# VH-VL binders against q9h9l3: the designs that were tried, part 301

Target 1, 176 residues: q9h9l3
Amino acid sequence: PRKMVAIDCEMVGTGPKGHVSSLARCSIVNYNGDVLYDEYILPPCHIVDYRTRWSGIRKQHMVNATPFKIARGQILKILTGKIVVGHAIHNDFKALQYFHPKSLTRDTSHIPPLNRKADCPENATMSLKHLTKKLLNRDIQVGKSGHSSVEDAQATMELYKLVEVEWEEHLARNPP
Short names: E, the ipSAE of ESMFold2; O, the ipSAE of OpenDDE; V2, 0.75 times the mean of E and O plus 0.25 times the DockQ between their complexes.

## First folded at step 17 (VH-VL)

Design ya108 (framework fv_fezakinumab)
Fold by ESMFold2-Fast, scan of step 17:
Structure ya108 (fold): chain C 176 residues (1-176), chain A 123 residues (1-123), chain B 111 residues (1-111)
Amino acid sequence: as target 1 above (176 residues)
Amino acid sequence: QVQLVQSGAEVKKPGASVKVSCKASGYTFTSYYMHWVRQAPGQGLEWVGWINPYTGFEFYAQKFRGRVTMTRDTSISTAYMELSRLRSDDTAVYYCARSGTYYYDSSPRFDPWGRGTLVTVSS
Amino acid sequence: QAVLTQPPSVSGAPGQRVTISCTGSSSDIGLGYDVHWYQQLPGTAPKLLIYENSNRPSGVPDRFSGSKSGTSASLAITGLQAEDEADYYCQSYDSSLEGWVFGGGTQLTVL
């Protein structure tokens, strides 16, 4: 694997009590932060909670949204065979219902050197917003109108680049 | 005790449909994917598809798309596989098998397996 | 035809070692997906024998071991016993098919 992308997904609540997280938007950027994919996605189940404060998803975004099965196919074509970077990426893969090879997955919420650079405990799970502020001196997820998955994917790629050489060497010596 | 209990053997005519059930017990039904795998007499294992019991999302191997439907009933922890427009070469033992739903498990293993349901398609 | 390639049969005498190969491609084993092995005794459902390339479930003797290299995996059985006579299947995940794939199976005969 030579190519690397970063992903961030927005989820809405479906199912009983809105507790199921269903994919409603996905953004994918390349190594330089250029957008490769950014679409609103229509879940196959009734949306009971848009979670707008965090997701930024509103009813109007669903009008011309890509149906889940079609969007999933498009997304997987982009991810397959690439190193995929994300923050708490298990949530994104869970929403996609997709198993990516562990050897090609990079989760910026579980990279000890990254936490160390941010003066955080190595085994703690820190938010994307906190790490981005500490290490890149940039505020993301500003305001109360929801997050931008494009912004989050771009920040995630930049955070990974801070530890890329060290972490790739670690993984080569200690394959997952 | 984790177990998967499947419905009994079926004999069907060509063109008919068959619906096999798999009742789960001993674990949280909605926390694992359910797979269906078949095995024709004297042949190898062939993956048919899977369903996420929590969301109802299903995905099928290309060979079976248009003929197979997977469903579940969470109130009785039971998964179903229905295969339509049966042909004689659909004669096989059909197994249900459980897999994990965790991202760290890139290729989730199948454990446990049901004992299988023999479906015979003959005139 | 099966997606993963296994020899159709292998044989050995009690106490000997046998090895069963499983060959994939760049879209499955070669992409980094783990390999699992299942043992199927005559007339029974398959049972998990080895998972994530080399791990044994509780109750599986250490005579059974697995390994993975490149696009291939191997199951080794040492100290072969009569009760090991069974069909053995490897399994992985294929990204191009978006699904689980099996080897064609290897029938082990204990002489």
Scores: ipSAE 0.632, ipTM 0.859, lowest interface PAE 1.7, mean pLDDT 91

Design ya109 (framework fv_fezakinumab; at its last look DockQ between E and O 0.87; V2 from the best seeds 0.83)
Fold by OpenDDE, look of step 18:
Structure ya109 (fold): chain C 176 residues (1-176), chain A 123 residues (1-123), chain B 111 residues (1-111)
Amino acid sequence: as target 1 above (176 residues)
Amino acid sequence: QVQLVQSGAEVKKPGASVKVSCKASGYTFTSYYMHWVRQAPGQGLEWVGWINPYTGFEFYAQKFRGRVTMTRDTSISTAYMELSRLRSDDTAVYYCARSGTYYYDSGPKFDPWGRGTLVTVSS
Amino acid sequence: QAVLTQPPSVSGAPGQRVTISCTGSSSDIGLGYDVHWYQQLPGTAPKLLIYENSNRPSGVPDRFSGSKSGTSASLAITGLQAEDEADYYCQSYDSSLEGWVFGGGTQLTVL
């Protein structure tokens, strides 16, 4: 079986009125929750909105941030060939402007057995915060300092591990 | 109706540069990636690179790095591909083609294609 | 020279079934990336024929079908018609190249 990693990205607002979501931090953890990658990333365009309340990104984090193209290369090297777990992971990949194979992608926001375990509608999109609290009895994204992408990536991995066997079997029978 | 309208045929000498344009209409220009693909006479399709019109991010096939520059003007929904230091084997029809930004957004399939721009490089 | 391998030509009589293979590697199709197919009629731009292995865009007849397995993909055309005479290209994404790749193309001749 392929190695598994979990990813979480934080975005800032760029472009007109800050409507463009640009990658500003990326965290990748392995199956055990060990951090493989955690870097602040400098968008190619001027940051209009740091979205600090949610992203946790501040201006000071961009001083020594890794340029996007460089960071992208580093991240892609880590992700290539691996099963990548994330929550609403399409946002992360979109921010990376990267395509990961569907068959190697696990989105915890769209895993019916996970929702079922959390006593949520199977086809509903639940937040990472809610699932983590419900299934792991852990509070994440607490406070006003912004999110921790490492914490979120770790939580995502832990959630997936709860349904890994069942879901992998399902996927094996129903390949995308 | 989604359309990609490309600039007209070009004739260039070796060592020169060519800039081909692709004007998009019928969809939100910045919501899709723009790819460039070329086809030499009687040959197959060769991917040159892509650009995200929204962010300006571009990525080129290794073969063309250092010679190709992809840009866009969002105000007129137009993508550009410039190829420099032209040589005879650059003679080809150059196509622009649209793709989605992710699987949920039309995916990496190329649709539609422009009609192509013939670039002829000859001494 | 093309990253994906296709037979250079295939032929069939009207009404017959033909298949075009597309063989990749562990860094593209074999890695799990989807395969798309394009039809290029003589003197025209390529047109999307099959996307994501087996899906048909609107307007594409159901006699065209695609499949993928392992490191290879296949385009099948049933009920071959004269209008099907064209070049066919498969496409995927190559992780090692960090870019999209095409097959060498297959010229389909209707006898």
Scores: ipSAE 0.894, ipTM 0.941, lowest interface PAE 0.5, mean pLDDT 95
Fold by ESMFold2-Fast, scan of step 17:
Structure ya109 (fold): chain C 176 residues (1-176), chain A 123 residues (1-123), chain B 111 residues (1-111)
Amino acid sequence: as target 1 above (176 residues)
Amino acid sequence: QVQLVQSGAEVKKPGASVKVSCKASGYTFTSYYMHWVRQAPGQGLEWVGWINPYTGFEFYAQKFRGRVTMTRDTSISTAYMELSRLRSDDTAVYYCARSGTYYYDSGPKFDPWGRGTLVTVSS
Amino acid sequence: QAVLTQPPSVSGAPGQRVTISCTGSSSDIGLGYDVHWYQQLPGTAPKLLIYENSNRPSGVPDRFSGSKSGTSASLAITGLQAEDEADYYCQSYDSSLEGWVFGGGTQLTVL
């Protein structure tokens, strides 16, 4: 009976040469794809590289962004006790500086049945864009103006729904 | 070899503040969280809080909020825990301990630990 | 009070098997968070003994093993030796407290 949400975060580069990924936007959607949270987030460190091509983040988005500490509290309040779905979700949790229980985490980049449905090798790491096109016949992350974390979170939830029954049964028999 | 070296014992009066240091070596200081754990004489372990040395983000157990501050100096790979408005029941050995930042990166286990700093609060 | 429940003491003779329980709730171990175990010899800092339920760090003998089921975890010590006499602490993470939590500790006495 645990509720399920999907998350996608956008990161900017901080630290030496912008090599560290810091949270700059977070989107959370419910099972039906309705938006529960979508905010720009101000990192606690100086932004060296906005990575705009991928993140969609620009300096203008930082002007009234929610400070990291406040945003983190809001986000964790939504995630706590829920099954959280994401794609390469470890990047999102690391950016949030948060440990979510493994048993309540679903990573669509590491679900063998999902790759099988897409005619991809079961243990390959496939991009969200590829899986969404192959299985949902939908183009996401289009163009060069950056990704929409809302669009990505919605696609991720829809992908998980394709294998939900099978994968939940697998996890019940093979706990993480 | 990974080491955490803590500052020496402190004796304080009630109402004073104490600042304990923990100097890290043998690893990339900013790649791991630093935790503080205390142990009163003859008692169990009690988690105080943690700091991310890279971002400076800090989070404390509710019991210590308003009295504890965690900081770091990346130039000397040293973490600090300052506890203010000391009470006699703050008498304890204070440990620093390292954890990873996510499951694939050493995980949330505490390893290594510093040898501890005894803080005695008495009138 | 400690958040995780351990028996305050346990005892055994050399060569015997002892187990130390660690009981949590639906907000920590029961939610799926891993359990770690620490050994504390008198006058020393705690040392990591078992991590992520059942893994041993380098240098910890296989006489020490961990397990987890439901809201509880257990540390087993087989072939008990005099050197095992110490305090043992379990640890997990609690979502309601948003922090790391410890058991109250178990004092192991080797007869």
Scores: ipSAE 0.808, ipTM 0.912, lowest interface PAE 0.9, mean pLDDT 93
Fold by ESMFold2, look of step 18:
Structure ya109 (fold): chain C 176 residues (1-176), chain A 123 residues (1-123), chain B 111 residues (1-111)
Amino acid sequence: as target 1 above (176 residues)
Amino acid sequence: QVQLVQSGAEVKKPGASVKVSCKASGYTFTSYYMHWVRQAPGQGLEWVGWINPYTGFEFYAQKFRGRVTMTRDTSISTAYMELSRLRSDDTAVYYCARSGTYYYDSGPKFDPWGRGTLVTVSS
Amino acid sequence: QAVLTQPPSVSGAPGQRVTISCTGSSSDIGLGYDVHWYQQLPGTAPKLLIYENSNRPSGVPDRFSGSKSGTSASLAITGLQAEDEADYYCQSYDSSLEGWVFGGGTQLTVL
């Protein structure tokens, strides 16, 4: 069986008026939730808006952050050949400037059986916070100091495990 | 209409440098990647590298590292590829090609391509 | 040597069907990376023909089709016409090379 990891990223604002999202933290966990990677990352472009309320990123984190090119190489080495689980995960891949194979990608924001377990409409886009509270009895993203990408990646893996057998069988019958 | 307009043909001597331009129009230049691909006469396509025009982030195929530099000027929606220490086997047509940055908006396919710029390296 | 293997040439009579193979490895097509196809008419730039294995962009006739299985991909052309005479290239991403790779190209001759 192919190995599986979960990823979550935090972004800062770059570009005109800080509206463009650039990678500033990435966390990767294995199937058991053990942390394989967790680094602050220095974007190759000037940071206009740290977005700290959501990202948890502050100027001090950038002082010793890993440059984007180096971090990207480290992250892609971990992701290569693995099933990668995330929530709204294509935004994470866009921030990495990388296209992971669709057949190896699992997005907990787009899994109808998972929504059904949470008693939500199958085509609704549900937040990670809501799904985690409903299905795992856990509160994540607590407070106003920003999200924890480690916490979010771990929650995402646990959510996927709830539907893994059913969804993997569905994808085998319906290749993307 | 999405369009990539490349600079004209160049003739260079061995050891010189060449800088090819690719001007984009009809789309938001900074929202898509720009790739460079070359084709020696009578031969196939060879990927040289890419640039993210928004950040200036570049990544080159191993064969060209140390000799190629990709840049851009966002004020005129133009990407550049400079190849230094030219050799006779660098004679080729050099194409620019656009790709998306996101599966749900264009994705990784190369579309469109520029018409190409012939670079001839000759004594 | 091209990373993706294509036959150097194929031929067919008008109205017939031809296929062009594209064989990769466990580090590119075999890892699940998509295959794209380009048509290059004589003296012109490559043009997108098929993307993400089997999708046709607007303006490409439905007699062009693509598929992928395992480490290989295939382009099929039915109802062959004289204007299909061109070079055809497959393309994918290769994780070991950390970049985009092309097949060596296939010259299609219409008899």
Scores: ipSAE 0.741, ipTM 0.902, lowest interface PAE 1.4, mean pLDDT 92
ESMFold2 (binder alone), look of step 18: mean pLDDT 92; pTM 0.944

Design ya11 (framework fv_fezakinumab)
Fold by ESMFold2-Fast, scan of step 17:
Structure ya11 (fold): chain C 176 residues (1-176), chain A 123 residues (1-123), chain B 111 residues (1-111)
Amino acid sequence: as target 1 above (176 residues)
Amino acid sequence: QVQLVQSGAEVKKPGASVKVSCKASGYTFSSYYMHWVRQAPGQGLEWVGWINPYTGFEFYAQKFRGRVTMTRDTSISTAYMELSRLRSDDTAVYYCARSGTYYYDSGPRFDPWGRGTLVTVSS
Amino acid sequence: QAVLTQPPSVSGAPGQRVTISCTGSSSDIGLGYDVHWYQQLPGTAPKLLIYENSNRPSGVPDRFSGSKSGTSASLAITGLQAEDEADYYCQSYDSSLEGWVFGGGTQLTVL
């Protein structure tokens, strides 16, 4: 069996009008929700928009932040060979400039059984906040100071565990 | 529609540097990675490295670190590969090739390829 | 040396089936990374033939197919034609090298 981790990243806006998402924080937790990695990351491009209301990132967090090249190396060493769980995880991998094998990727925003347990349409894209409230009776992403990527990664792992047996069986029969 | 046009053949002496260009057209230049791959005469394909034209982030195969530099000029949608301290065994056709940045944007496959630039290193 | 292993040559007569193997390791194909295949006609640049194990780009006939299992992949060419004479390269990504890797290439000769 492969080890499993969950990831959540915070992105800031770079490029014209701040429309490009660049990695500024990454949190990785193990199967039990213990933190394996949690660092602020300095993008290689000039930050135009901190997106603080969502990311929780401020200029102060960039002081002594790990440069992108170094952080990427550290993160990839943790992810390599593992099943990686995330919510809308393509955004995290794109920000990392990394291709994780599809067969080892689990996206809680696209797992029909998870939506079914939440009494939501199976093919809808539900937010992490909504699924966590309905299935775990827990409020995350509360307030206006930005999200906690640790909290989001932990919630994502717990959500996946609710459907793990069923979904792994489905993937074995229907490889991605 | 999508094209990669490379600079012409180069002949260099050992110890010199060469800079090959790859001009992109028909797509958003900054939305895709640009890779460089070489092929010595009668030999196979060897990946050299890639650059993200948006950020300028570059990553090279270990064999070429310290001798290769990849850059781009977004104003003319052109990527460059410069190889220094040339040896005779650097004689090869150098290709540029495009890849997506994630699976939903063409994925990691190389398509299209430039037609190649022959670099000959001889005394 | 190439990271992925391919036979150096394969041959067949028109109308026959040939297969080209591509063997990797636990750090590339065995880790779940997709395999892509490229066709290189003499004097030309490589052209994408198969991507993500078994998908064909527009314009590639269904005589070409790909598969992947464990640490290996295969390219199958059915109904072999003279125009198929070329070099074929497999490609994947290697996590330990943190880069794209190619097979050594297979020269297909149509008899």
Scores: ipSAE 0.726, ipTM 0.886, lowest interface PAE 1.3, mean pLDDT 92

Design ya110 (framework fv_fezakinumab)
Fold by ESMFold2-Fast, scan of step 17:
Structure ya110 (fold): chain C 176 residues (1-176), chain A 123 residues (1-123), chain B 111 residues (1-111)
Amino acid sequence: as target 1 above (176 residues)
Amino acid sequence: QVQLVQSGAEVKKPGASVKVSCKASGYTFTSYYMHWVRQAPGQGLEWVGWINPYTGFEFYAQKFRGRVTMTRDTSISTAYMELSRLRSDDTAVYYCARSGTYYYDSGPSFDPWGRGTLVTVSS
Amino acid sequence: QAVLTQPPSVSGAPGQRVTISCTGSSSDIGLGYDVHWYQQLPGTAPKLLIYENSNRPSGVPDRFSGSKSGTSASLAITGLQAEDEADYYCQSYDSSLEGWVFGGGTQLTVL
């Protein structure tokens, strides 16, 4: 059996007008929700927009942050060979500039049975906050001071566990 | 008409450096990775490394680290590969090639390829 | 030297079928990374022939097909023609090297 982890990343704005999303924090949890990795990450480019309302990142977090290239190496070492769960995980992989095998990737924003359990249209892209409230009766991303990537990664793993058996069976019959 | 146009052939002495260019046209330069692949005479293809033109992030195969540098100029949609401390066994055709950045892919393919730049290292 | 293993040569007569194997490891093809195939005619740059294990770019005849199983992939060419004489390379991504890897190449001779 292949081990499973969940990931959530926070991004800040770099480049012209802060339009580039650069990795600034990454959290990875195991199947039981225990934290395997949680570090602030220093982008190689000047930060134009901390996006603090969403990211929770502030200038103080950058002081002892791990440089991007080093953090990327650490993160990829954890992800390699594992089933990786995330919500809209394409954005996390884009920030890491990393290709993970499709057969080992699980995106909770694109799992029709999960939407069905939440009484949502199967083809809609629902937010992590909405699915967590509806299916786990838990409020995440509360307030305007930014999200916790640890909290988001833990919620994402718990959501996946609700459909794990049926979705893994589906993927075995319909390989990506 | 998506095209990659490379600079012309170079002849260099051992110990010199060479800088090869690859000019992209017909697509958004910053939306794709640019790779460099070399092929020694009569030999196979060898991946050298890649650059993300959008972020400037570069990553090189272990064999070339310390000798290769990849850069780009987004104002003219051009990627560069500079190889230093040249040896005779660096004689090869150097290709640039484009890959996608769709991060759900399980390692994207290379398309198109430039026509190659022959670099000859001889005394 | 190459990370993926291909036979150095294969041959067949016009109209026949040939297959070219590509063997990787648990860190590349075996991990689930896609396999791509390139055709290189003498004196030219490689051209994408098959991508994502079995898909053909526009303009590639259906007599070229790809497959993948376990740690290996295969390129099949049916109805061989003289124009198919070329070098063929497989390619994948390797997680241990964090980069793209190629097979050593297979020279196809049409008898």
Scores: ipSAE 0.780, ipTM 0.907, lowest interface PAE 1.0, mean pLDDT 93

Design ya111 (framework fv_fezakinumab)
Fold by ESMFold2-Fast, scan of step 17:
Structure ya111 (fold): chain C 176 residues (1-176), chain A 123 residues (1-123), chain B 111 residues (1-111)
Amino acid sequence: as target 1 above (176 residues)
Amino acid sequence: QVQLVQSGAEVKKPGASVKVSCKASGYTFTSYYMHWVRQAPGQGLEWVGWINPYTGFEFYAQKFRGRVTMTRDTSISTAYMELSRLRSDDTAVYYCARSGTYYYDSGPHFDPWGRGTLVTVSS
Amino acid sequence: QAVLTQPPSVSGAPGQRVTISCTGSSSDIGLGYDVHWYQQLPGTAPKLLIYENSNRPSGVPDRFSGSKSGTSASLAITGLQAEDEADYYCQSYDSSLEGWVFGGGTQLTVL
């Protein structure tokens, strides 16, 4: 069987008025929720807006951060050939500037059976926080000091496991 | 109408550098990636590399690393490819081509293509 | 050297069906990356013919079709016409090279 991992990234604002989203942290967990990768990442451009309320990134985290090109290489080595699970995962891939095969991508924001289990409209985009609370009875992204990408990646993997058998059967019959 | 307009033909001596331009119009320049592809006379297509006009991130095929540089100027919606230390086997038509940035795509296609710039390297 | 393998030439008479193969590896087509096809008429830039394995852009006749299976893809042209005489290139993305790759090209000759 193909190995499965879950990913969550944190972005900071670079460029004019901080409008460019640049990768500043990436967490990857395995099927059991164990951390395979969790590094702060130094963008190649000056950070204008740390977006700390959302990202949890502060200036001190950049001191020993891995440069973007090196981190990207490390991350892609982990993702290549694996089923990658994420929530609104296109944002993570955009920050990495990476194209993962759609047949190996699982986006928990676009899995109709998952919304159905949460008593939400099948085609709505529900937040990770809402789905985690409804289906796992767990509060994530609590407080005002930013999100934990490790916590988010772990929650995302657990959510996917709730529909894994059903969704993999669906994908086998209806390839993306 | 989406268009990519390339600079004119160049003739260079071995060891020189060449800089080819590609001016985009009819779309938001920073919303798409720009690729460079070359084709030697009577030969096939060879991907050289790409640049993200929004971030400035560039990535080159291994064969060209150390000799190629891709840049852009967002104020005039123009991408550039500069190839240095030219050899006779660098003689080719160099194309710019656009690709999408939708990260659910499994390797996006190129559309449109510029008409090409012939670079001739001869002594 | 081309990364994807295509036959160097194919020929057919008007009205016939021709098929052009494109063979990759486990790091590109075999990994699930999409295959695209380009038509290049003599003296012109390549033009998108098929994208994402089987989709046709506006203006491309339905006699052109694409398919993909395992590590290979195929372009089929039915009702062959004289104006189809061109070079055809397949393209995919390769994870080991972290970049786009092309087939060597197939020259289609219409009898």
Scores: ipSAE 0.727, ipTM 0.889, lowest interface PAE 1.2, mean pLDDT 92

Design ya112 (framework fv_fezakinumab)
Fold by ESMFold2-Fast, scan of step 17:
Structure ya112 (fold): chain C 176 residues (1-176), chain A 123 residues (1-123), chain B 111 residues (1-111)
Amino acid sequence: as target 1 above (176 residues)
Amino acid sequence: QVQLVQSGAEVKKPGASVKVSCKASGYTFTSYYMHWVRQAPGQGLEWVGWINPYTGFEFYAQKFRGRVTMTRDTSISTAYMELSRLRSDDTAVYYCARSGTYYYDSGPQFDPWGRGTLVTVSS
Amino acid sequence: QAVLTQPPSVSGAPGQRVTISCTGSSSDIGLGYDVHWYQQLPGTAPKLLIYENSNRPSGVPDRFSGSKSGTSASLAITGLQAEDEADYYCQSYDSSLEGWVFGGGTQLTVL
């Protein structure tokens, strides 16, 4: 049986006008929602925009943050060989500078049965906040002090569990 | 019209260092990874490592750690591979090659490749 | 030395079909990583021939096709032509080595 984890990353803006997304926090939870990893991460490039309203990251969080190279090694050891669940997960993998096998990747922003359960168009990209409210009757990402990547990873795992049996059967018949 | 142009052949003595360059044109240099691959005479392809030209993050195959350094100069869209403490079995053609940064960014496959730089280590 | 296993040589006559195998392990192809294929003509740099298991870049004829199953991949060349005489390399990513890996190469001879 292959283990499953959920990941959510927070990114800050680097590069010209802060348009490049750089990893600044990563949370990983197991199938039951227990936290396996949650660290602030120091980008190798100068932070131009903390994007605090969304990321929840402030300058103070960078003081004891794990350097990117070290954090990446720790994270990849957790992800290797596991089914990894995320929402718009390609952004997380790009920030990690990592190629995870497509066959072991589950993106809750692109699972047609999940959208169908939420009464949304099957091909639309719905936000994590919207799907969580519709399907779990729970409000996440509330307030203006930033999001909790732990909360987001936990919600993402719970959403995937709603369609896990159906989607795994679909993928077995229609490999990516 | 994407092109990778490499520096010319080098002859070095054992114990010396060699620095090979790869100049990119026809695309945004910082949007793709640059890989280095070598091929000893009559042998197969061997991956050496890669660099992200945007961040400067570099990662090397275990065999080369401690002897190889990859750098770049974004002002001239050029990547460099320096191999130190050369041995006779480092004699090879060294290629640079481009890959995407994820599956949605032209994928992990190597395209294009430079024409190669022959490095000969002779005693 | 090579992480992925290929036969060292294959041969065929013009117009025939040849298949080149590429065998990996549970840490690369078997883990779901894609396989890419490169053609190397004598004295030249490798050229991308097949990417992500079965896709062809612009300019590569449909005589070349790729497939992947389990821990192995295959490159098929139909309607073999003299100009196909070259070395062929498979490539994937290996999670235990944390890097790109190549097969040992297969020399194709057109009789």
Scores: ipSAE 0.777, ipTM 0.904, lowest interface PAE 1.1, mean pLDDT 92

